# VHH binders against Abasic site processing protein HMCES (HMCES): the designs that were tried, part 32

Target 1, 269 residues: Abasic site processing protein HMCES (HMCES), of Homo sapiens (Human) (q96fz2)
Amino acid sequence: CGRTSCHLPRDVLTRACAYQDRRGQQRLPEWRDPDKYCPSYNKSPQSNSPVLLSRLHFEKDADSSERIIAPMRWGLVPSWFKESDPSKLQFNTTNCRSDTVMEKRSFKVPLGKGRRCVVLADGFYEWQRCQGTNQRQPYFIYFPQIKTEKSGSIGAADSPENWEKVWDNWRLLTMAGIFDCWEPPEGGDVLYSYTIITVDSCKGLSDIHHRMPAILDGEEAVSKWLDFGEVSTQEALKLIHPTENITFHAVSSVVNNSRNNTPECLAPV
Short names: E, the ipSAE of ESMFold2; O, the ipSAE of OpenDDE; V2, 0.75 times the mean of E and O plus 0.25 times the DockQ between their complexes.

## First folded at step 1 (VHH)

Design pf7 (from pf1 with Y98L K99Y L100S S101T G102H Y103P T104Y; framework vhh_8pnl_2)
Fold by ESMFold2-Fast, scan of step 1:
Structure pf7 (fold): chain B 269 residues (1-269), chain A 117 residues (1-117)
Amino acid sequence: as target 1 above (269 residues)
Amino acid sequence: QGQLVESGGGLVQPGGSLRLSCADAGFTFSNYAMAWYRQAPGKERELVARISSGGKTNYADFVKGRFTISRDNAKSTLYLQMNSLKPEDTAMYYCAALYSTHPYDYWGQGTRVTVSA
């Protein structure tokens, strides 16, 4: 997974992340650095995306089931990185393979510290190789959505108002991530950055691409992945597997250029 | 319940040495960047030295070459080795822990260092 859509305005995104803590209290996640959130239909590595993480990462005595939402850089910069410019990192840390996560120091160390996060997106993009040509067909891949009177389907949105109704009750894609904290050698703000864990593709996606992000399907899985105060690394890693609860449709080549940031990027063709 | 507890302060003559320790009780020490601050008579609290969770160090200009910050994650202990002490180093020294974007979330009670003949 190398491209996502996360275009919801901050207030809509916050409401889409409503949750219950372990006591059953209804909550909204509390923002850190909300001004760094930049909505886009076409998010690439090195850009910031919103992630959920446990409040216990920031407050010693916090309830570990309470959630913070924060923008983080896509592309994990390990805490031990010695250069002043993160773009000089020799490794591609956009994704982390589930089968080698405990073998790679860049990922094993933050996992041992409980630095698990849930990466939020409208959905992600993959490019299907077309037989007999060098052209690839892009697809937008996302959770199945509930059709209601208040929400339309992406395929039925023929007007600006109908288009916006699609997103009112959109179920965000929730991907398992690992984050780390890097202190610039010259001083300045701590950089938070993340990687998305990847697994073998499910049967439903195998014709599109051989890999997929590790998707946390439902609030129980999301809660257990985030709750590093109660759920060990070993237990959390049991949540990392392919899922069949996913849908997709073909999109136009407009999405190919990461500078294109319009609804056309995810519209069905 | 977690707490930072400083020790090792005392009275020394100019040119002397002291080693300060800061022990953790009740939080995951290895996750935190750690720092030493001091408050000298007539001054506000100022950063002396910091060490990241990965071991990278930064020092205030007025202590470079004289002080060394180090950590032992297995013992959950932070150290400050102070050499060539000057009367200007007289202060209360505080241990601080930084986690994520919270600046210096945890403070110790401090340990007094007096440099005098």
Scores: ipSAE 0.000, ipTM 0.112, lowest interface PAE 18.0, mean pLDDT 83

Design pf8 (framework vhh_8pnl_2)
Fold by ESMFold2-Fast, scan of step 1:
Structure pf8 (fold): chain B 269 residues (1-269), chain A 118 residues (1-118)
Amino acid sequence: as target 1 above (269 residues)
Amino acid sequence: QGQLVESGGGLVQPGGSLRLSCADAGFTFSNYAMAWYRQAPGKERELVARISSGGKTNYADFVKGRFTISRDNAKSTLYLQMNSLKPEDTAMYYCAAEYKYGSLRDYWGQGTRVTVSA
């Protein structure tokens, strides 16, 4: 996973993340650095994306089931990185393979510290290699949107006008991430950055791409992944597997250029 | 803790009318799409009517023209006006608060019983 859409205005995004804490109290996640959130239909590595993480990471003795929402840089910069410019780091930290997460120091160390996050997106993009041509077909991949349609879901046959109406009730894609904290050697603010854990594609996506992000399907999975105070690394990793509860449609080549940031990037073709 | 409390159910003759109410406690009513579901004996729970936070309504085919869903945000109350009731409308009726922006949490009431018989 190397391209996402996360275009909702901050207030809409915040409401989409409403949750219930361990005591059953209804809550909205509390923002950290909300001014750094930049909505876009076409998010690439090195840009900031909103993630959910446990309040306990920021406050000693906080309830670990309470959630913070914060923009983090996509592309994990390990705490041990000694160069002054994080853009010098290789982009192999954009994704973290589930099968080697406990073998690679860059991911094993923050995971051992409970630095789990849920990466939020409207959906993600993948490029299918087309037989007999040099062209690749982009697809927008997202949760089924059951609550937005009378018939239950949004699809490729729906008009662009129908797509404009779905965002008020959109179910955000919730991807398992790992984050780390890096202190610039020359001084400056601590950099929070994340990677998305990847798994083998499910059968439904196998014709598009051989890998997919590890998707946390539903509130129970999201809560367990975030709650590092009660859920061990070993237990949390049991949530990391392919899911079939996903849908997709083909989109225009407009999305290919990461500088393009318009609704046309995810509109069905 | 969010809680929805339904009222207004009862026994009514075919062709009669009932008005169901659902009062919320402890959450922001205007942020939620509200819905009525029903479960008849021996059947699955099914959607009857939904109203968005913006007031757009959606009805199941079997109640169109007979039932009207409405909300009063100032009173934090949801209503279902049920006209021309049929024996097939006999069910337990449930109020649901469904977060309009794709929240992972929904609230449900305990239900109110509607019986339509001669």
Scores: ipSAE 0.000, ipTM 0.108, lowest interface PAE 19.2, mean pLDDT 83

Design pg1 (framework vhh_8pnl_2)
Fold by ESMFold2-Fast, scan of step 1:
Structure pg1 (fold): chain B 269 residues (1-269), chain A 117 residues (1-117)
Amino acid sequence: as target 1 above (269 residues)
Amino acid sequence: QGQLVESGGGLVQPGGSLRLSCADAGFTFSSYDMAWYRQAPGKERELVARITSGGYTNYADFVKGRFTISRDNAKSTLYLQMNSLKPEDTAMYYCAAEYLWGSEDYWGQGTRVTVSA
């Protein structure tokens, strides 16, 4: 995955992440660094995106089922990185292949420390390589949405104004991620950064692309991926597989330029 | 950036076979989707075959049943087995390592395949 949409205002995003802790209590995730959250229809690597992670990562003896929401840099900077500038990292850590995650030091080390997160998005974009040509057609890919009497239909939205009605009860895409913590050698704030785990695409997406993010479909999968206090690395990795519970539609080439940040980026063509 | 090295091209008669190889000269081969493209003189570059690290393959209709793409991650090498070659297959063949989601691709210099009587 190399491009997402995460445009919801902070309060709407927070409510969309309502969950139940281990005691069955309904909660909203608690924010860390909320001012670093920048809504956008067109999120690229190196920008900050909101992720969910266990409260136990920040508070000794916290209930590992309680959730924090925090903006993190997309593009994992390993804790062992010795340079002063993270942009000088020699390899691409935007995505982490599920089949080699335990073989790559950059991912194996944080995974062994329980540094699992859930990357939040409205959906993600993918560029279809058309057979017999090197031209690419972009698609917006997202969970199937439940329609209510008051909610608009994504299929009926033919302009940005009509899209406002579909976001009230939008089901956020929840992607499996790994994060790490990097301390600048010369001092300064700890950098939190993440990678999205990728898997082979499902049958429904095979005509668009051969890879997809590892999607955690439903609260049981999300809670098990986040709960590193109760769920081992081996058990959590069983959640990493393709999913068929996904939908998509073609979008215009406006999305190609990551500087374009308007509703037209995800509107159906 | 231009670190992929193709080999195996040449001149063959119609109906002949060639095996192309593409060696990775410096990046993490197993993390990339790999593909073969071709370009005939005066035409646009077109996709021939793609293979993911998970082994999923995709072929252009005009090569299905004749070409086979494969990879050896331990050797950091991509292959294209070409059988029943036709004059229409004459082109420069390029190896590509593709970023997930089309962000950026690495390309080789190409290897020439000529199919002529």
Scores: ipSAE 0.000, ipTM 0.121, lowest interface PAE 17.9, mean pLDDT 82

Design pg2 (from pg1 with E98D Y99F L100Y W101S G102L S103G; framework vhh_8pnl_2)
Fold by ESMFold2-Fast, scan of step 1:
Structure pg2 (fold): chain B 269 residues (1-269), chain A 117 residues (1-117)
Amino acid sequence: as target 1 above (269 residues)
Amino acid sequence: QGQLVESGGGLVQPGGSLRLSCADAGFTFSSYDMAWYRQAPGKERELVARITSGGYTNYADFVKGRFTISRDNAKSTLYLQMNSLKPEDTAMYYCAADFYSLGEDYWGQGTRVTVSA
């Protein structure tokens, strides 16, 4: 996974993340650095994206089932990185393979510290190789959406007013991530950065791409992945597998250029 | 983004061997799936072999048992060892980084392999 859409305004995004803590209390996640959230239809590695993580990472004695939402840089910078400029990291840490996560120090160490997060998106993009040409067909891939009387799917929205209503009740894609905290050697703010765990593609997506993000389908999976105070690394990794509960549609080549940030990026063609 | 540079092509007799190399700028090589493609005159480019970032390989049926793909992440270099070469293997050989999930790809300029007496 190397391109997502996460365009919801901050208040809409926050409401879409409503959850229940261990005591059954209805909650909204609390923001850290909300001003660093930049909504976009076309988010690439190196940009900031919102993630959910346990409050226990920030507050001693916090209930580990309570959630923080924070923008983090996409592209994990390991805590042990010694250079002053994180862009000098020689390895691409945009994705982390599920089959080797316990063999790679960059991922094994933060995972051992409970640094699990849930990466939020409207959906993600993949490019299908077209046989007989050098061109690729992009697809927007997302959870099946529950239709209301007044909202439709993206494919059913034929006007800007109808499209606005689609997002009010959008079910966000929830991807399993690992994050780390890097302290600049020269001093400065701690950098929080993440990687998305990837698995083999499901049967439904195999004709589009051979890999997919590890999707956490439903609140039970999301809560277990985040709750590093009660759920061990071994138990959490059992949640990492392909899912068939996914849908998609072809989109225009406008999305190919990551500088394009318009609704056309995810509109059906 | 980035530049792939192929080398190692040449003229060889049937039954001979060649080793192709593909070097990139040295940035992020270890995280990409890599592939070798070839294109004979007047034909479409076809996949010869792929190797994932984790080292898993797959081969086109017409090269199985004769060609071996490998990578050296420390040197940011991809290799194709070609044994038991046939006249039908004559083509321009291209390496490619798999950027499909990033919405982009880059190809090298190719290296020519000619198999003839």
Scores: ipSAE 0.000, ipTM 0.135, lowest interface PAE 15.8, mean pLDDT 83

Design pg3 (from pg1 with E98Y Y99D L100E W101L S103Y E104S; framework vhh_8pnl_2)
Fold by ESMFold2-Fast, scan of step 1:
Structure pg3 (fold): chain B 269 residues (1-269), chain A 117 residues (1-117)
Amino acid sequence: as target 1 above (269 residues)
Amino acid sequence: QGQLVESGGGLVQPGGSLRLSCADAGFTFSSYDMAWYRQAPGKERELVARITSGGYTNYADFVKGRFTISRDNAKSTLYLQMNSLKPEDTAMYYCAAYDELGYSDYWGQGTRVTVSA
């Protein structure tokens, strides 16, 4: 997973993240650094994306089931990184393989500190290699969405007008992430950065790509992944597996260039 | 209903210090994230320092080590201790209170800080 869409305005995104805390109280996640959130149909590594994480990471004695939403840099910069410029990191930390997460220092250390987050997106993009050519077909991959008579059907046959109507009730893709906190040696604000955990592709996606992000399907999985105060690393890792509860449609090559940031990037071809 | 009132600004020489205060009236101070912004003439308003309801702080690079943000929930007051002031710190300083969604619920009228030799 190396490209996502996360275009919802801040208020729509926040409402889409409504949740219940441990005591059953309805809540919206509280923002940190909301000015760093930049909506886009075409998010690449090193850009900021919104993530959910436990309030306990920021407040001593906070209820670990309460959630913060914060923009974080895509591409984990380990807390031990010694250079002044994060772009000098020689490792690609955009994704973290589930099978080696406990073997890689960059991921094992923050995971041991409970630094689990849920990465939010409209969906993600993958490029299918076409047999007999060097061309690739991009696909937009997302949770199945609830149909209503007014919203119409969602899928490859839908018009741009139908897509515009679904965003108010869009079910955000919730991907398991690990984040870390890096203090610049030259001074400046603590840099929060994340990686997306990846797993083997499910049957439904195997013809498009051999890997997929670890998707947390439903509030129980999201809650357990975030709640590092009550759920151990060992228990949380049981949530990391492929899911079949995804859908997709082909999109135009407009998405190939990360500078293109328009609804055409995710519209069905 | 809520009102934020800044005070403590003034004229000071380079290397001097000022303590800005932001008094809260009409809302539950302890539940809000609070911030100090500044705006120099002809420039956009920029974040100087932020403090969460739980006391976690963030600072802009240009003030780190010189400014300290703090809050007193019992007095419903936000502070910005400004040390080693530079001519570049000359600006109107604004207090802001953020709701749980990160939107500014309240802004103060600002207090002017002028740093000149």
Scores: ipSAE 0.000, ipTM 0.106, lowest interface PAE 21.0, mean pLDDT 83

Design pg4 (from pg1 with E98G Y99L L100E W101Y G102Y S103D E104T; framework vhh_8pnl_2; at its last look DockQ between E and O 0.46; V2 from the best seeds 0.00; counts 0 for: pae O 8.9 > 2, grease 26.1 > 24.2, SAP .73 > .668)
Fold by OpenDDE, second read of step 2:
Structure pg4 (fold): chain B 269 residues (1-269), chain A 117 residues (1-117)
Amino acid sequence: as target 1 above (269 residues)
Amino acid sequence: QGQLVESGGGLVQPGGSLRLSCADAGFTFSSYDMAWYRQAPGKERELVARITSGGYTNYADFVKGRFTISRDNAKSTLYLQMNSLKPEDTAMYYCAAGLEYYDTDYWGQGTRVTVSA
């Protein structure tokens, strides 16, 4: 996964992340660094994206079932990294393979500390190789959405008003991630950064791409992944597998350029 | 993500030099690990050189200092400088990009390199 969409306004995004804590109380996640949230139809590695994480990471003795939402840098910078420039990492940390997560210090160490997060997106993009051509067809991949009689296809939003309605009840894609905290050697703010765990693609996506993000499907999976206080690493890793509960549609080549940030990026063609 | 397009291949004499280029039109080039592969007739595709997003390089044993992989993030272009070319270097050369270490997500169409007297 190298491209996502996360364009919802902050308030809408927050509401979409409503949850129940372990006591059954309805909650909204509290924001950390809300000013770093930059909505975009076209999110690339090294950009900031919102993730969910346990409140226990920030507050001693907090209920570990409570959630915080924070923009973090896509591309994990490990805490032990001693260079001044994160770009000097020796290996790519955009993704973490599920089968080798425990073999790499950069991922194993933060995971062992319970630094699990849920990466939020409208969906992610992948490019399929076209048979017989050098062209690649991009696809937008996301959770199936509940068709309300009035909710036209994503493509039918001809007006800004209609578009808002389509996204008001959008089910966000929830991807399993690992995050770390890095203190720059030269001083400054602590950098929070994350990697997306990847798995082999489900059968439905296998013709598009051979790998997919580890998707946490449902509130229980999301809660267990986040709750490092009650759920061990071993138990959490059982949640990491391909899911068939995904849909997709072809989009235009507009998304090919990472600088393009318009609704056309995810619109069906 | 844009199409990887290789260029710079051609016919060269033994001992000669070529510079291959791979240009990307659409993806965040700087975020990808890049590599050159080659495939000779009747042989399997093999890694020639790799350069990580962080700029670290690895070479196949047969390179022996003859080739240099480099990248220009500003131009979204990957290069392979090939010196002291040998007939055994004759192959289709492919550019590849990946977001996971040692994984390849995207391939170019290739550029043909022929080393012949």
Scores: ipSAE 0.472, ipTM 0.775, lowest interface PAE 1.5, mean pLDDT 90
Fold by ESMFold2-Fast, scan of step 1:
Structure pg4 (fold): chain B 269 residues (1-269), chain A 117 residues (1-117)
Amino acid sequence: as target 1 above (269 residues)
Amino acid sequence: QGQLVESGGGLVQPGGSLRLSCADAGFTFSSYDMAWYRQAPGKERELVARITSGGYTNYADFVKGRFTISRDNAKSTLYLQMNSLKPEDTAMYYCAAGLEYYDTDYWGQGTRVTVSA
């Protein structure tokens, strides 16, 4: 996973993240640094994306089931990194393999601190290699959506009003992530950055790409991944596996250029 | 063309030089770590050199001082400059791209390098 769409306006995104805490109380996640949220149909590594994490990471004695939403840098910068410039990292941390996560210091250490997050997206993109050709076909990959008379369809949206209907009840993709906190050695704000955990692709995606993000399917899985106060690392890692509950459609090559940021990036062709 | 395509391999005498290239227009090249691997007859595929998206390079001990990896993000092209070639460098050389810590998402088809008198 190396390209996502996360274009919802902040208020729509916040409502899409409505949840129940441990006591059954309905809540919306509280924002940190909301001004750093930059919606886009075409998010690449090193840009900021919104993630969910436990309030307990920020507030001593907070209920660990309560959620914060915060923009974080895509591309985990380990807390032990000694250079002044994160771009000088000696290895790519856009993704983290589930099978080696406990062997790599960059990921094992933040996991041991409970630094689990849920990465939010409309969906993600992958480029399929076709047999007998050098062309790649991009696909937009996302949760199956509940079709209602009010929600419309992505392929039938022909006006701004119809596009709004597509997104009003969109089920966001929820991917398992690990984050870390890096203090610049020369001072400045703490940098929060994340990686997306990856697994072998499910049968349904195997013809598109051999790897997929670890998707947390449903609120029970999301809650357990986030709740580092009650759920151990070992128990949380049991949530990391391929899922078949995913759908996709082919999109145009407009998405190939990461500078293109329009609805055409995810529209069916 | 949307595939990792290696070029520049060939037959050279010991002490000679070759420049390998790897081009791809099918993804955001600048976001990927790029690497050269090789597989010699009867041996496993091994890492030769890696360059991160930020330009940090690392090399296998057996090529340090002889090979130089570089990238041109504007051209979406990876290079390997190979100097002072030895018969032991004879192998199929593969271009690789990845977003995972020391792992590979995309592989090229390979280009053959033969170092022989």
Scores: ipSAE 0.359, ipTM 0.693, lowest interface PAE 3.3, mean pLDDT 88
Fold by ESMFold2, look of step 5:
Order: C-alpha cells, then structure tokens, then sequence
Structure pg4 (fold): chain B 269 residues (1-269), chain A 117 residues (1-117)
C-alpha cells in the first residue's frame, strides 16, 4: 500500500469518524494539529494523513476508549533515529509486514509502547501488472458502500447536489497502523509518523496485488486496536488479517503521477 | 506504481561492460527502495543489488565489486553498472520496487543480458 485518497473536508471527515465510547455515548474525535491536514485524492509516502489514536497517548488518566484524530507523516521515523534527515533511514517504513512486526526494532518498540493508530482514507490505490506488457492498470480499492436513498455509487450522480450526498455518507477505509514520535537532534517540532501494517491479499484482490493493508472492519476491531489501555499487544495482533469485505474499480492513469489531485484519480473507467 | 521500464540489456563478450536502466514515471520514485534481481535459465531469481530510498546499498556476494547500483531521483531512474562480465552473469535482469521491509511490490518485465564469446 503506497497510495491513498483522503480528500474529504475536515468537517465531513470528522463526522465520518463518529464513534461510541466505552460508556455508549456518541462522540466525534478531537483534532490535534488540524491545520496540518492536507486533503487530496492522491496521497503518497512522506505526506500527512489523518489517523485515529487513543486520547491516553496525550492525557494522563484519560479514558483510553476516547479518540484523537491527528495528521501524521506517512513513513514511520523511529524515536531512536539519530540522523537529522528522515530520508536517511536505512530501511523503508512506509509499510510493516504483519508476519515480522515483532522482529523489527522500528516497529516492535513503538508497538510495545501501545502506539497503535487507525489510518484513515477514502480508499487506496493498487497497480495490477497486465500480462505481456510493462504497463499497469491502477485500481481504487475501498469498503463496499451502502446505497443511500438519494445516491447509489461514487461515480453515479444525477446532479452536483447528489455528488455531495455520496461523500457525506462515505464509509472511510480503516487500516491498522503503528506510529512513533521522533525528536529531531538538530531541534524542531516532534515528528509524529506512521506505518501501515500489511498482510497477504484476500482472494478478491489477489489478481491485483499479493499484499494488502490490514483493514479493521467495524467498530469493535477499531476500538480494540486503538485501546492500548485495555487491549494488550498480543490480543491486538489477532485483529491483523486479510478481509474479503472490500471492493474496487479500475481508474485512469491520471493517478500514476502523485501530483495529480483531482476527482479523476478515483473515477471509474 | 505506473510503469517500470528496463533497458540496456544485450549480448556482450566476457570481460565487457553493460549499463542497465530502469525508469518509472511518477512523483513517488524517491520513496521506494529499489533493487536489481536476476534469473538464469533453470535457476531461482536472486538479488543482485539493492539501494534504499535513503541511498544505502547492498550487494550480493557474487557481485564482488563488479557491479554498482545507483539511482537518480530527479529522473526517476535506477541504474546498474555491470563491469567485468562473466558467462555466469547471463540472465534476465529485473527492476524491483518496494515499500515494505525486505519485500517487492512491483517488478519490471526484465531485460536480457547474455555473456558469451
């Protein structure tokens, strides 16, 4: 997983993240650093994307079931990294394989601190190699969306008002991540950064790519992954597996260049 | 990610040199770890050289200083300079790109290198 869409305006994205705390009360996550949120149809590594994490990471004695939403850098920079420039990391941390997560210091250490997050996106892109050619077909991959009374799909709208309604009720893709906090040795702000955990692809995606992000399907999975106060690392890792509850459609090659930030990136072809 | 296009393969005499290129059109080339692999007929595909997004390089033992991997992020191009070629270097050479620790997400179609008198 190396490209996502996360294009919703902040207020729409926040409403899409409504949840219930452990007492059953409906809540919205509280933002940290909202000005760092950069919506785009075409997010790539090193960019900021919003993640969910437990309030307990920020406040002593907080209810660990309460959620913060914050933009973080894609590409985990370990807290122990000693050089000034994160591009000097010897290993790529854009993704983390689930089968070796407890063997890699870059991921094991923050995971042991409970630094689990949920990475948010409209969906992700993947490129399928076409037989007999160097060219690849990009796909946009996302949760199945329940039809509303007013609209039926992301690309099937009768009017501009119907387009807004499709995205008002969009079910965000929720991917399991690990984050860390790095203090640059030359000074500056603490850097929050994340990796996306990956698993073998499900049968539905296996013709597109052999790996997929670890998707947390439903509020129980999201709550358990986030709640490091009540859910141990060992129990949380049981949530990490492929899911078949995923859909996709082919998109144009506009998405290939990560500078292209238009709805065409995810439009069906 | 987009299209990986290898070039520069061909027929060379033992002791000769060859420079392989792999281009990928896209803004994100600099974020990928890149590698060259090779596969001789009847053999398993094997790593030749790797260069991380941060510029760190690793070489297979059989390279023995004969090959140099490099990247030009401004041109989104990966290179393999191959010197002192031997008949046992005959293989299909593949460009590889990955975002996972020690894994490959994308492969090129390959370019053939043949070393014979």
Amino acid sequence: as target 1 above (269 residues)
Amino acid sequence: QGQLVESGGGLVQPGGSLRLSCADAGFTFSSYDMAWYRQAPGKERELVARITSGGYTNYADFVKGRFTISRDNAKSTLYLQMNSLKPEDTAMYYCAAGLEYYDTDYWGQGTRVTVSA
Scores: ipSAE 0.218, ipTM 0.661, lowest interface PAE 4.6, mean pLDDT 87
ESMFold2 (binder alone), look of step 5: mean pLDDT 81; pTM 0.821
OpenDDE, look of step 5: ipSAE 0.010; ipTM 0.302

Design pg5 (from pg1 with A97T E98D Y99W L100Y W101L G102S S103E E104P; framework vhh_8pnl_2)
Fold by ESMFold2-Fast, scan of step 1:
Structure pg5 (fold): chain B 269 residues (1-269), chain A 117 residues (1-117)
Amino acid sequence: as target 1 above (269 residues)
Amino acid sequence: QGQLVESGGGLVQPGGSLRLSCADAGFTFSSYDMAWYRQAPGKERELVARITSGGYTNYADFVKGRFTISRDNAKSTLYLQMNSLKPEDTAMYYCATDWYLSEPDYWGQGTRVTVSA
């Protein structure tokens, strides 16, 4: 996963992340650096995306089941990185393979410190290779959405006008991530950056692409992944596997250029 | 690169306290997560406590409530405050860069702590 959509306005996104803490109290995640959130239909590596993480990462005595929402840079910069410019990092940390996560120092270290996060998106994009041509067909991939009387069923047959009305009740895609904190050697703000864990594609996606993000399907999985105060690294890693609870539709080539940031990027064709 | 140098070890009576220090002359102390390890006679090295560059701490169960790890990034110094010391705490204590589930990149030379009557 190298491209996502996360276009919801901040207030809509926040409401979509409503959750229950360990005591059963209904909550909205508390924002950190909300001014850095930039909605987009076409988010690429090095841009900021919203992630959920445990409040305990920021407050020593916080309830580890309480959640913060914060924009983080896509592309993990390890805490030990020596250069002044994060763009000088010589290896790609956009994704982290589930099968090598415990072998790669850049991922193993923050994972061992409980630096688990949930990466939020409307959905993600993948490009299917077409037989007999060098062209690729892009697809938008997302959780199945609840049918409403106003918007009807969500699918490829729906008009663009119908798609505009579904966002108020959209179920966000929740992907397992690992983050790290890097302090610039010359001073300045701590950089929070993340990677998305990837797994083999499920049967439903195998014809589109051979890899998929590790999706955390439902609040129990999300809660366990985030709660590093109660859930060990070993237990959390049991949540990392392919999921079949996913849907998709073909989109136009408009999405190919990461500079294009319009609703046409995810509209069915 | 910098060299880690521990100090503050010594002989102390059961129930006593010691404060260990680890100094780094390098340029990257504030960017590294740090840890204290110990090695008792005839035993393997074991993790005692960790602290991230941002100050988050984690402790082994056998020291929780008795030991406190802290750091001063301006002084490039890591500390371990050891209270209510027991004979079982007798060991060589090492500071190191923190690499979860793998051996640290940088180790200090160690400082000896002996707890006996």
Scores: ipSAE 0.000, ipTM 0.127, lowest interface PAE 16.4, mean pLDDT 83

